# Ledger of designs, part 7: VH-VL binders against UPF0111 protein PH0637

Target 1, 226 residues: UPF0111 protein PH0637, of Pyrococcus horikoshii (o58371)
Amino acid sequence: MIKMQVWKKLFAKSPFKPLIRHAEVVVQTVETLEKALDSWARGDYENMKEYAKKVDDLEDIADKIKSELRDSITSKLLMPVQRTDILEYLHMQDKIADAAEDTAKWLLIKRNLDSIPNDIKDIILKMGKESIKAAKLVYEAIKQLDNVLESGFAEKEIKKEYKIIKQIEEVESKIDGLDSKLMEIVFTSELDWKDGLYILNIARTLSNISDKAKDTAERIRVLMNK

## First folded at step 1 (VH-VL)

Design e08 (framework fv_ersodetug)
Fold by ESMFold2-Fast, scan of step 1:
Structure e08 (fold): chain C 226 residues (1-226), chain A 122 residues (1-122), chain B 112 residues (1-112)
Amino acid sequence: as target 1 above (226 residues)
Amino acid sequence: EVQLVETGGGVVQPGRSLRLSCAASGFTFSDYGMHWVRQAPGKGLEWYAVIWYDGSRKYYADSVKGRFTISRDNSKNTLYLQMNSLRAEDTAVYYCAREPLYDILTGYFDYWGQGTTVTVSS
Amino acid sequence: DVVMTQSPLSLSVTLGQPASISCRSSQSLVYSDGYTYLNWFQQRPGQSPRRLLYKVSNRDSGVPDRFSGSGSGTDFTLKISRVEADDVGVYYCMQGTYYPLTFGQGTKLEIK
């Protein structure tokens, strides 16, 4: 496909510009997952199903972009950073969309949503909102990394980048706290064991979104030091 | 000012060859992919060939594959189309067009040449 | 090959009135990057084509805002809010998602 020509030219301008486009699709994937979660919490299975399918579609797009970018990266470009570091960053960023897809798959496994207590649904929704914040912060971080490069790694731009990284770490920590609270509620409730398994897996895959966002932020630290 | 100027057209008998040129100015030619598009008399636009910015990749429409060869010389800011085994149905105005690389994933053909006419008849 | 179908093939419009041209693709034009590579071109009599819109709705520099594009997937529309004399010509949609690149048949716009 001639689209590889566009990717190669974008890499020539900056190693980060193609990654910014991929990050935008990742954000759209997580935002669509939130719509699925909103429908899920309201007991609207059919609307949830529709958004869950859209999450799968967007994750497929993100994965295809990842493959194209991997194929397009070239030694013809004089890069300020190692190609392996760029590829590992891309892999981690793509895993955020994978986690959103996994969450959507778990949502679909159960049709009777009314058996899930509202206090459990509320925490899951809060985890979802924080996951969106994590994805958007990753998008901001990769955009800011481009500014760091254009400034010649100026201290003020590096400081802005570290603030964003810290915000991602704080979001991941908050999700961990919500997950702990969720486990406490599940332990003290009279929840059917199948519903317990269902909720535990939704929470695990939602937590994975922020875990991968944090992993992506750690790759940004590596890119800033090379 | 971006400018593309096609030359090399003319009247030619079936089975003969022609070489079209497209001279580019007003931009860094080596940064852009280039295309050939034709238009038969009274008919619509039809895409035929593309060459990447560095010449490393080329694609053709099935109707001209094996007969037409696209090439470029970045040192001369010039695009070429070698047309062999010409047929009456190759009669058309031939345009070169630039593939834009501005903004992320911008589309095709932001600038076109004025065209050069190829008439294949006996 | 992706088939691009335009309708109508010709239309006559009174100056100042709106005009609408439809373009339908035989398959979805959404590329793996999430973008839709649908372009609109204008060809005035005796002139080279010029691009009006790219990626469905993005207007090229110098193109008047009376031109707008919309659509998604397989169905697209070019609208001219108030037709002017200079708008006479043939309009083409083109998909850039798949090789070979393909154009619609063209729609001839005339003033009544």
Scores: ipSAE 0.000, ipTM 0.432, lowest interface PAE 14.0, mean pLDDT 85

Design e09 (framework fv_ersodetug)
Fold by ESMFold2-Fast, scan of step 1:
Structure e09 (fold): chain C 226 residues (1-226), chain A 118 residues (1-118), chain B 112 residues (1-112)
Amino acid sequence: as target 1 above (226 residues)
Amino acid sequence: EVQLVETGGGVVQPGRSLRLSCAASGFTFSDYGMHWVRQAPGKGLEWYAVIWYDGSRKYYADSVKGRFTISRDNSKNTLYLQMNSLRAEDTAVYYCAKGSEGYYFDYWGQGTTVTVSS
Amino acid sequence: DVVMTQSPLSLSVTLGQPASISCRSSQSLVYSDGYTYLNWFQQRPGQSPRRLLYKVSNRDSGVPDRFSGSGSGTDFTLKISRVEADDVGVYYCMQGTYYPLTFGQGTKLEIK
């Protein structure tokens, strides 16, 4: 079990408050990516570029929060809680923002956006909107984990947490379905092969957002079962 | 107000089975975890099993794993303990007790006596 | 399993005098929420146990203020400031921090 007496001395708050702050920035990062995708779909390279830069800036902020939390946990103190368990959770959550940044970098590779068919753009936009849902559910999950601990692992609060985890799994499944449909369209269309590689890499990095959200939720399951 | 009433105890031969029931009233049964605690004659209290509010999780003491099964019926406000392969060492008063994490055993039943005798 | 050890195992007290019962756990009982889930129970002869205190020092409704609890980490104490005749019985500490839940062996309180 995680020992709060030591954590209160270090943080003066729940150990999950910094993780919640980090999750807020992760949500902002994915939301900003969706704005970049909207500009991309309209053929607006300049606005897309500005939103892509903002995604990079927000990912830097998330990484700084991660580094600050890592530094606040010292191996010199005798701690009942495993430093590694907290860091593993943080690492997974941060990978969501990394995936958003990777997607933005792929968007910037191509200037002529009009060569991409609208049916492909529509699926990419749907994947983007579902990615926002995944990030927001991770934020809800870490907030609910704080409630689980504050309640002394009350069964009602654990039930709420499992419902959120299930919703994350459902969103990941939906994005996988969209990605599969997109691959079929790319490989059966008369798309230029370079545009095909471009689209598949955007889809891959978008899918990674929900994959990392699911990984984060699985880490929450482990933390709850102690 | 809050009441827990155990039934099903009695005298039983070694190797046989017995099923205990605990009828709950005066609180929302489906909101709370429920436990079984026993007390052998002249001995202390020993916790044996818990079931969560929705029946999704159960935990047992090592001494009864595989022999005892805890269950509940929220529609009937009733907790159960199925006791198989009974031994002389299982002779005790069996209490049901209310409690979710942090607020364990704020209410107890009156107890039901199980005597395992040849 | 967390081992709970009570001392003394029996105690004889003159009416109106104080009584003190100690409870020691084999490991720290502080939970991840910062609370210490150490409870005290009273069992009068022929009756079911009744919870007196929860989270070390919080009295249950209807429990007289002459009962008090203290302690932290692994060492805990139940005190009765002035023993009355109806205090006769066995007292148990219990840890709720770890499964399996474990009780102390009990302390029998008798009147001289």
Scores: ipSAE 0.000, ipTM 0.398, lowest interface PAE 20.8, mean pLDDT 84

Design e10 (framework fv_ersodetug)
Fold by ESMFold2-Fast, scan of step 1:
Structure e10 (fold): chain C 226 residues (1-226), chain A 123 residues (1-123), chain B 112 residues (1-112)
Amino acid sequence: as target 1 above (226 residues)
Amino acid sequence: EVQLVETGGGVVQPGRSLRLSCAASGFTFSDYGMHWVRQAPGKGLEWYAVIWYDGSRKYYADSVKGRFTISRDNSKNTLYLQMNSLRAEDTAVYYCARDTFGEYLRSYYMDVWGQGTTVTVSS
Amino acid sequence: DVVMTQSPLSLSVTLGQPASISCRSSQSLVYSDGYTYLNWFQQRPGQSPRRLLYKVSNRDSGVPDRFSGSGSGTDFTLKISRVEADDVGVYYCMQGTYYPLTFGQGTKLEIK
């Protein structure tokens, strides 16, 4: 969607502006997934399917931005940070959108949603809401990293960045706790084995959203060192 | 060096049409969104139109919607403003201005401006 | 439309003294990306506008360090630490967060 020439110019002036735009699309992807999950919990297959398709579209957009940004990097341009570190950051950030797409694909596998108990749906919805928080914190982190660079790595700005990274780690820990509770319910319930497989895969892919957000935050630590 | 030069202004009667041009040099024109801004005699700056870097998207102020058309020819490094059904209140100096990037709907900076061209609508 | 209100509309300053211009928006200018798209422009008599600041406080290339911008949300300030003869002109704030883009009414800066 974005012309390659435009991305090269943006990257040259601010290496983080294209990454911030990519992060914005990642947030939209996870927010759209939450709308799919809400419809899913209500037993509304058709609206769930529409939101799941939008998740796929947004992930495709994120992938295109990633590819264009990767291609725009030039060896001749003086960079405030290592190019390899930027590419590894982008790779991790993009995996957040990939995890959201995987979750949407699993939602579509089952048409009759009424066989899933409400206590399981409630935990899945909580995991979805926390996943939005994780994605938004990654967006805040990359914006703050731009401030760190513009300030010449001022201690005040670095401190703000580390606070955001810590919050991402806390959200991932909370989602991990919800996943553990969900597994306990699934294994002790009278749930049909196919519904069990369905739920466990939804939970796994939802947990991957925050896992990749945490990985992205670790890449920010690397980018702040130079 | 980066420059924008507007041409096409003049005196025109109400209800008629006029076409303004803005010639860009010193930068890759096709990478930037472009704006038209006007200033009535003795008054402040007023934004009227924007066009995306590739011409795919355009936005206008309500006062000119349906009467003015913004367009560009990236092969000629030129921005245009077609003004139809001109009114006395359209009398102003018209400036073209470069957005820093223009690829986002709300990422406008207007870092480079032309010298302006005067349009006078009078009977 | 977002209304941009500047104060004062006219300012007379002695050479070498500071000057401050206020700009207030009818709603918060923070965009969904967390940035505040508030710009400041200078227009000298008979000349085209020139950008001084973007995103509230970032100085444009070639703009003297005498110019600084501050503010958040709806209240913004342009400050000139030491006014020079070349600073005479009209100053405009402009929001780029919402369509249509809107300018303040302008503040005329004069010396003595």
Scores: ipSAE 0.000, ipTM 0.403, lowest interface PAE 18.0, mean pLDDT 83

Design e11 (framework fv_ersodetug)
Fold by ESMFold2-Fast, scan of step 1:
Structure e11 (fold): chain C 226 residues (1-226), chain A 123 residues (1-123), chain B 112 residues (1-112)
Amino acid sequence: as target 1 above (226 residues)
Amino acid sequence: EVQLVETGGGVVQPGRSLRLSCAASGFTFSDYGMHWVRQAPGKGLEWYAVIWYDGSRKYYADSVKGRFTISRDNSKNTLYLQMNSLRAEDTAVYYCARSGLEYWTDTYGMDVWGQGTTVTVSS
Amino acid sequence: DVVMTQSPLSLSVTLGQPASISCRSSQSLVYSDGYTYLNWFQQRPGQSPRRLLYKVSNRDSGVPDRFSGSGSGTDFTLKISRVEADDVGVYYCMQGTYYPLTFGQGTKLEIK
């Protein structure tokens, strides 16, 4: 256990600042995906395409930050937590942006958006909005982890961190429920099989956003334990 | 390529002041904390001061606290040690050294050292 | 302040033979993050110090495999498996766990 004053005296800056910066770009990526989904739901292929391209660009930025962090995190870089645990955290956080990029790529596969029923579009949009909540909660969680370490693992800060982790798990559960409802609609309706494949892959990649957010939260639990 | 060069040493009378400089090259100076370490003639190494990468935090050994001031100018890639109220026991070779870490300046420490500059305090 | 005590203060070794230097701290050097911040430095005659090892056993780049470090808590050892002429100099341990940072008094290594 490190006292707050000693922790601040020993570190030139928080070892989590670059991870927080990466998480911020991940949030921007998922928010931009939601704009692509909104255009998609309105049948606006051209605006959807522009937002999808921006999702790709943001994921590239997130990947560059990840590569830069990976290169700087060596056996010679001293931090209050293990190098391997930091790298595993970064890997999971980056997979959130990867899932957003995968979703954008699936959106682009189909040009005629009018053949997709509105009830299906509605559920997909709800999944997208919940995915933004998951990404923002991950951003809050990594910021709170910084507070946990600066406080010397104070009980108050640990409890706050666990509440954020629980919220991430609740969002993942809600998205899983929406995905189940979507599956029911797809298999009980007269949807063209190609449109069915298209929708199921969009739903899968959207669900993966919250799945990776939950995995990232589990890595935070590891970082909190010595 | 990576280099630290100390200057400003010399012979000075007791009670006077002297300012040492350490010029850095071959690396991004603003990413590293910096240390001052001295070695009296025929004696061992003694750590005296550290300054964070951005100049926001400084720590001193009790023997120089209040008399010596560490500072840096990142725009000039230069570290300074202002020495006031000099005494005979301050006679030593003064080394600047780079902290090995961007995030932890004190524990990994001192992976690159300058050549040293000699300070002699005599009447 | 943490007191660092080295032994022996000097040793003479025949070329190719092993050498061992001990370092003892007045209190445990294990930090709250689980790491032990003990460093070893070499100073050749007329030269600046050079870091050999950090965190007890991690070798700095360019440092030969002949140099190894071991220990835990308060007792640490620097070993040179086969001494070479270039190894003549003074060796210092240093603790980075607590402010102020403190060095041992040094061990002078000479060739017979």
Scores: ipSAE 0.000, ipTM 0.413, lowest interface PAE 15.3, mean pLDDT 84

Design e12 (framework fv_ersodetug)
Fold by ESMFold2-Fast, scan of step 1:
Structure e12 (fold): chain C 226 residues (1-226), chain A 120 residues (1-120), chain B 112 residues (1-112)
Amino acid sequence: as target 1 above (226 residues)
Amino acid sequence: EVQLVETGGGVVQPGRSLRLSCAASGFTFSRYAMHWVRQAPGKGLEWYAVISYDGSEKYYADSVKGRFTISRDNSKNTLYLQMNSLRAEDTAVYYCARDRFSYEGLLDYWGQGTTVTVSS
Amino acid sequence: DVVMTQSPLSLSVTLGQPASISCRSSQSLVHSDGNTYLNWFQQRPGQSPRRLLYKVSNWDSGVPDRFSGSGSGTDFTLKISRVEADDVGVYYCMQATHFPYTFGQGTKLEIK
């Protein structure tokens, strides 16, 4: 769809530089979602709606970059890693932004936020903050993978990469724990059924952000092992 | 609210130089390709230059290649056009315009323009 | 370079009546990605250009539905179904399929 010359130049320098550029937009998408969640928790529907729209815009940018990168990977580009592995990584990384967009869509479903208890809002805000950590760790991981390549796959750089991957797994586990606590509160509370459905779907899509970050980290393992 | 504001135009003698600036606000400047387009008095629009989102790629119209240089500073949200060896035919209003992340020529937002007059 | 030719160079229409502007390119504007990068811009007197339509027929935000675009390959048309006073200005087509990007020479729309 798009003039591909900028991506072809980046791929010629490093197979990972274009993926780093995509990861930057993914981080911005999740950070913008957290701003929507802050407004949501304060009962500020109008500001929440504006941030939710910005999340949608950023996810659209991320998705278009993904399409541009896919179209720019040609047989004439010499790459030290398999093109298929790069594309699989890109798909997983982009799904992080998709999950953020899905969360924003659920936030918009309800205008009157007064019926949502503060203890539920608090847990959702914590899940949001952990989701930012997950996205930023993915960004650090893909940057570190570029360092691994530049070093000729040196043992020290590979070890740094595995440390970042483990941190992503730890964040995903923390979010799973928060989701479990939220489920317990929802099922033992006196929420009406519509609010219950609303909260459970927000939690599901928020948890999916870290799930996809973990999936992305597994694709990094593939890129390191040939 | 997307805003683009051009500055740096003025009256200049042939053979001299000018540097134009375009200050961007209301969007993530570092994610968009940017263009310079000019319009001579009483004439139509003419495309001159584009720069990629990160500044790694630059393309020019043949008439200005070697004389004009497009650049950007993403930390300042500012686009530049360095114009050297100015000629009378370079007299025009110069607009900056935003493109998509990769350049597609969609030019969805334009600045107000800055006037460059090259006269002796 | 791709030459973009607009016709007519100017037209005068009565308020409420339709207007039509033609744009022809010296070579096909179909890109290898399947898209046709033909865009339409409006410039009101003393104002900056604004985009009306992109990729032949897609509306930019805030553009009234009385504007429409059609065409393929090398022959394109901008139509205004009911001309209003605010439509006075110059209309440009622009191709972004081939480098360098090129504009048509412009069509001036006046009210009778």
Scores: ipSAE 0.000, ipTM 0.407, lowest interface PAE 19.6, mean pLDDT 85

Design e13 (framework fv_ersodetug)
Fold by ESMFold2-Fast, scan of step 1:
Structure e13 (fold): chain C 226 residues (1-226), chain A 124 residues (1-124), chain B 112 residues (1-112)
Amino acid sequence: as target 1 above (226 residues)
Amino acid sequence: EVQLVETGGGVVQPGRSLRLSCAASGFTFSRYAMHWVRQAPGKGLEWYAVISYDGSEKYYADSVKGRFTISRDNSKNTLYLQMNSLRAEDTAVYYCARAPEYYYGSGFYPFDYWGQGTTVTVSS
Amino acid sequence: DVVMTQSPLSLSVTLGQPASISCRSSQSLVHSDGNTYLNWFQQRPGQSPRRLLYKVSNWDSGVPDRFSGSGSGTDFTLKISRVEADDVGVYYCMQATHFPYTFGQGTKLEIK
């Protein structure tokens, strides 16, 4: 067993280490968006605005890390997986942060938040909490992919990775269910049409977080296959 | 083009020492684990030593452990094998060889490029 | 250590005819990741070894398609569909599934 592990120590670090760092910033971006949503639900526009600005700043940081990583990957002589597959993964992972930024921009459009019914706010907050779970699962998935590579694609590590991917798919499905319920409430209630557009766009951009998390998980499947 | 050139071989008496060098060109040497493989006259290939890309990890075949030392100088793109307490059974052609890609699993695809070899003859 | 055994130790064939070399391992070469790390090398007289195939059946760059590899577990075969004069040399199987790396004893291919 000890002898089997020797090959794992002989080679350079996984190219996934920088992707893990990027994923960490993506998680922080979605967590900050949840704080903006919490302030939004309480009618606290000023604190919401501060958290929305922080989401924008974190997305900028994620974009800078992405650009630096693209340059680094281009300069590498050899990669353990196809360069194009790594870049497509990075693009999808970064789109999670983009979706969080889009959601924050929509939150800022409306100053007086008390016209939004509490049942609608409750569903949006639930979508936000599930979005954090999706982002954290993506972070766990990329860390586990590093373990898969370190193990030489060991069956146990691959199975653990597929389990995480399925959990991401389950979270995305749950958010889709919440979005569908929200859409029904918006269309059956006596909600002002401008508030309806506002809410539907918040829900759409928020759902994109888990949609992009699922797309990122699909890229991991590609990275695990030859 | 990828090139590996071994030097330092020769005829040496038992109990003496010899240092082999392998000069690498045509690739980023500092990113690859490197191996030493030998071939005794009229016999097959035997792996003997490997060094990680940064020199932090080294592994040897039991038959040479304690007598041979593998090392590298990434600034000079050169791999070394210090052979001490040489025995007649160490007589062989010594090849340096490269792993193809560096990462956790790439050790399963070793020896994608070989040097031309250098002959070590240990005789009294 | 894993023992790799080749047969025959020498083989004489006529030009244009097929040749087949067998390789057996003392234990399974299937890695826990499901892959089989069995490689084939060719050494022409007076030359350095050259890798022909990796992971049982995959060709290295510049290797003619008349070479093919097959097998699983502990039993592997290298085939040359139509032997050419420049195929003369010694062929080695090598396992990388288990540390340390081990080679077969070699099979010498000669032309009749």
Scores: ipSAE 0.000, ipTM 0.440, lowest interface PAE 11.5, mean pLDDT 85

Design e14 (framework fv_ersodetug)
Fold by ESMFold2-Fast, scan of step 1:
Structure e14 (fold): chain C 226 residues (1-226), chain A 122 residues (1-122), chain B 112 residues (1-112)
Amino acid sequence: as target 1 above (226 residues)
Amino acid sequence: EVQLVETGGGVVQPGRSLRLSCAASGFTFSRYAMHWVRQAPGKGLEWYAVISYDGSEKYYADSVKGRFTISRDNSKNTLYLQMNSLRAEDTAVYYCAKDFGRWELPSYFDYWGQGTTVTVSS
Amino acid sequence: DVVMTQSPLSLSVTLGQPASISCRSSQSLVHSDGNTYLNWFQQRPGQSPRRLLYKVSNWDSGVPDRFSGSGSGTDFTLKISRVEADDVGVYYCMQATHFPYTFGQGTKLEIK
């Protein structure tokens, strides 16, 4: 038996398993936000409220994982990557879940959802689906960073990582375009001013999901070039 | 650039002791397990000792158990081998080698030192 | 312990011609994670060993693509597509799937 598992005792624990676990919860948070948005678009306030509460709960779980990793990271977890760089990456990744929570909080402010036009709801839903793509790409990026470091910064693994980073940037650009289109509709359509304020804040916080995903990808670039 | 520099070798008589050192640079020494591998004159490579990243676990080949002690000082980035009760068959070039292994995975040696020669004879 | 057997033990090759070295293990080297931890090392006369390949077929930094590794389970091969003068030395296979780590006995490559 000793011959089977000796190597488990030889190595320091990886900091990336908790970072990958955190990224998985971030994906779940954004996916749950999309369910809240689907209920919102159908005028189903009660189901929207339940999904919005679940977004808040998942963000709390993400914060707990962040706190646990911050407390547990030591010199024994060090590698060619510095502790401060790992913590800064975690901070950026966590801001994605924060943006999803902010969006859910804005959804809850309005009870009568029928006053929002369907063309506005459709664009918001598209932004939500693209936000899921951004979150999933961040999850793939952190898994691929683990592969980059395990390979000793092999060129083929670095190239795979840069491809994922570019895809995150493309999703952010697409969401920015959807946000611009939504702004035009809001300001050219006949809308109650309170509904306009409501929609613009939902769009802003929703756009922040991909903006923070892009910021997270920039932290990965820094880690690979150091 | 990863560098491993062994020192402490020499000529000793059977039954005596010798202490080898390996100075490491260019990587986070405290993160990795470290190995000692030897090569007798005209013979192949033979693994004989490993120490975990924090020094808490040590494993040896049967041929040196009870005679050799591996240790490390992570504050000095240095690996040690205390060799007691030396025998003629311990004559070899001694290499320190860095374990590539990460996160509980099986390992392989990615960097080796230049080696230091130990000769056990009169 | 896992026994690593290399063949041939000595090989003479004309410059520019291919060379092939076999390595066989007494047990499967497939780890439970699906990876095969079989490495190849080169030792030039009077120098320390240098890693050529890891996990059967992956190149270490600076290793020319004329070196290639193949195999699975218990049967592995190191191939040099076009032997150069600098390739003179001893080649070792090494397994890290099972503890303790073991090396093959080595194959000496010489130029004709």
Scores: ipSAE 0.030, ipTM 0.494, lowest interface PAE 6.4, mean pLDDT 86

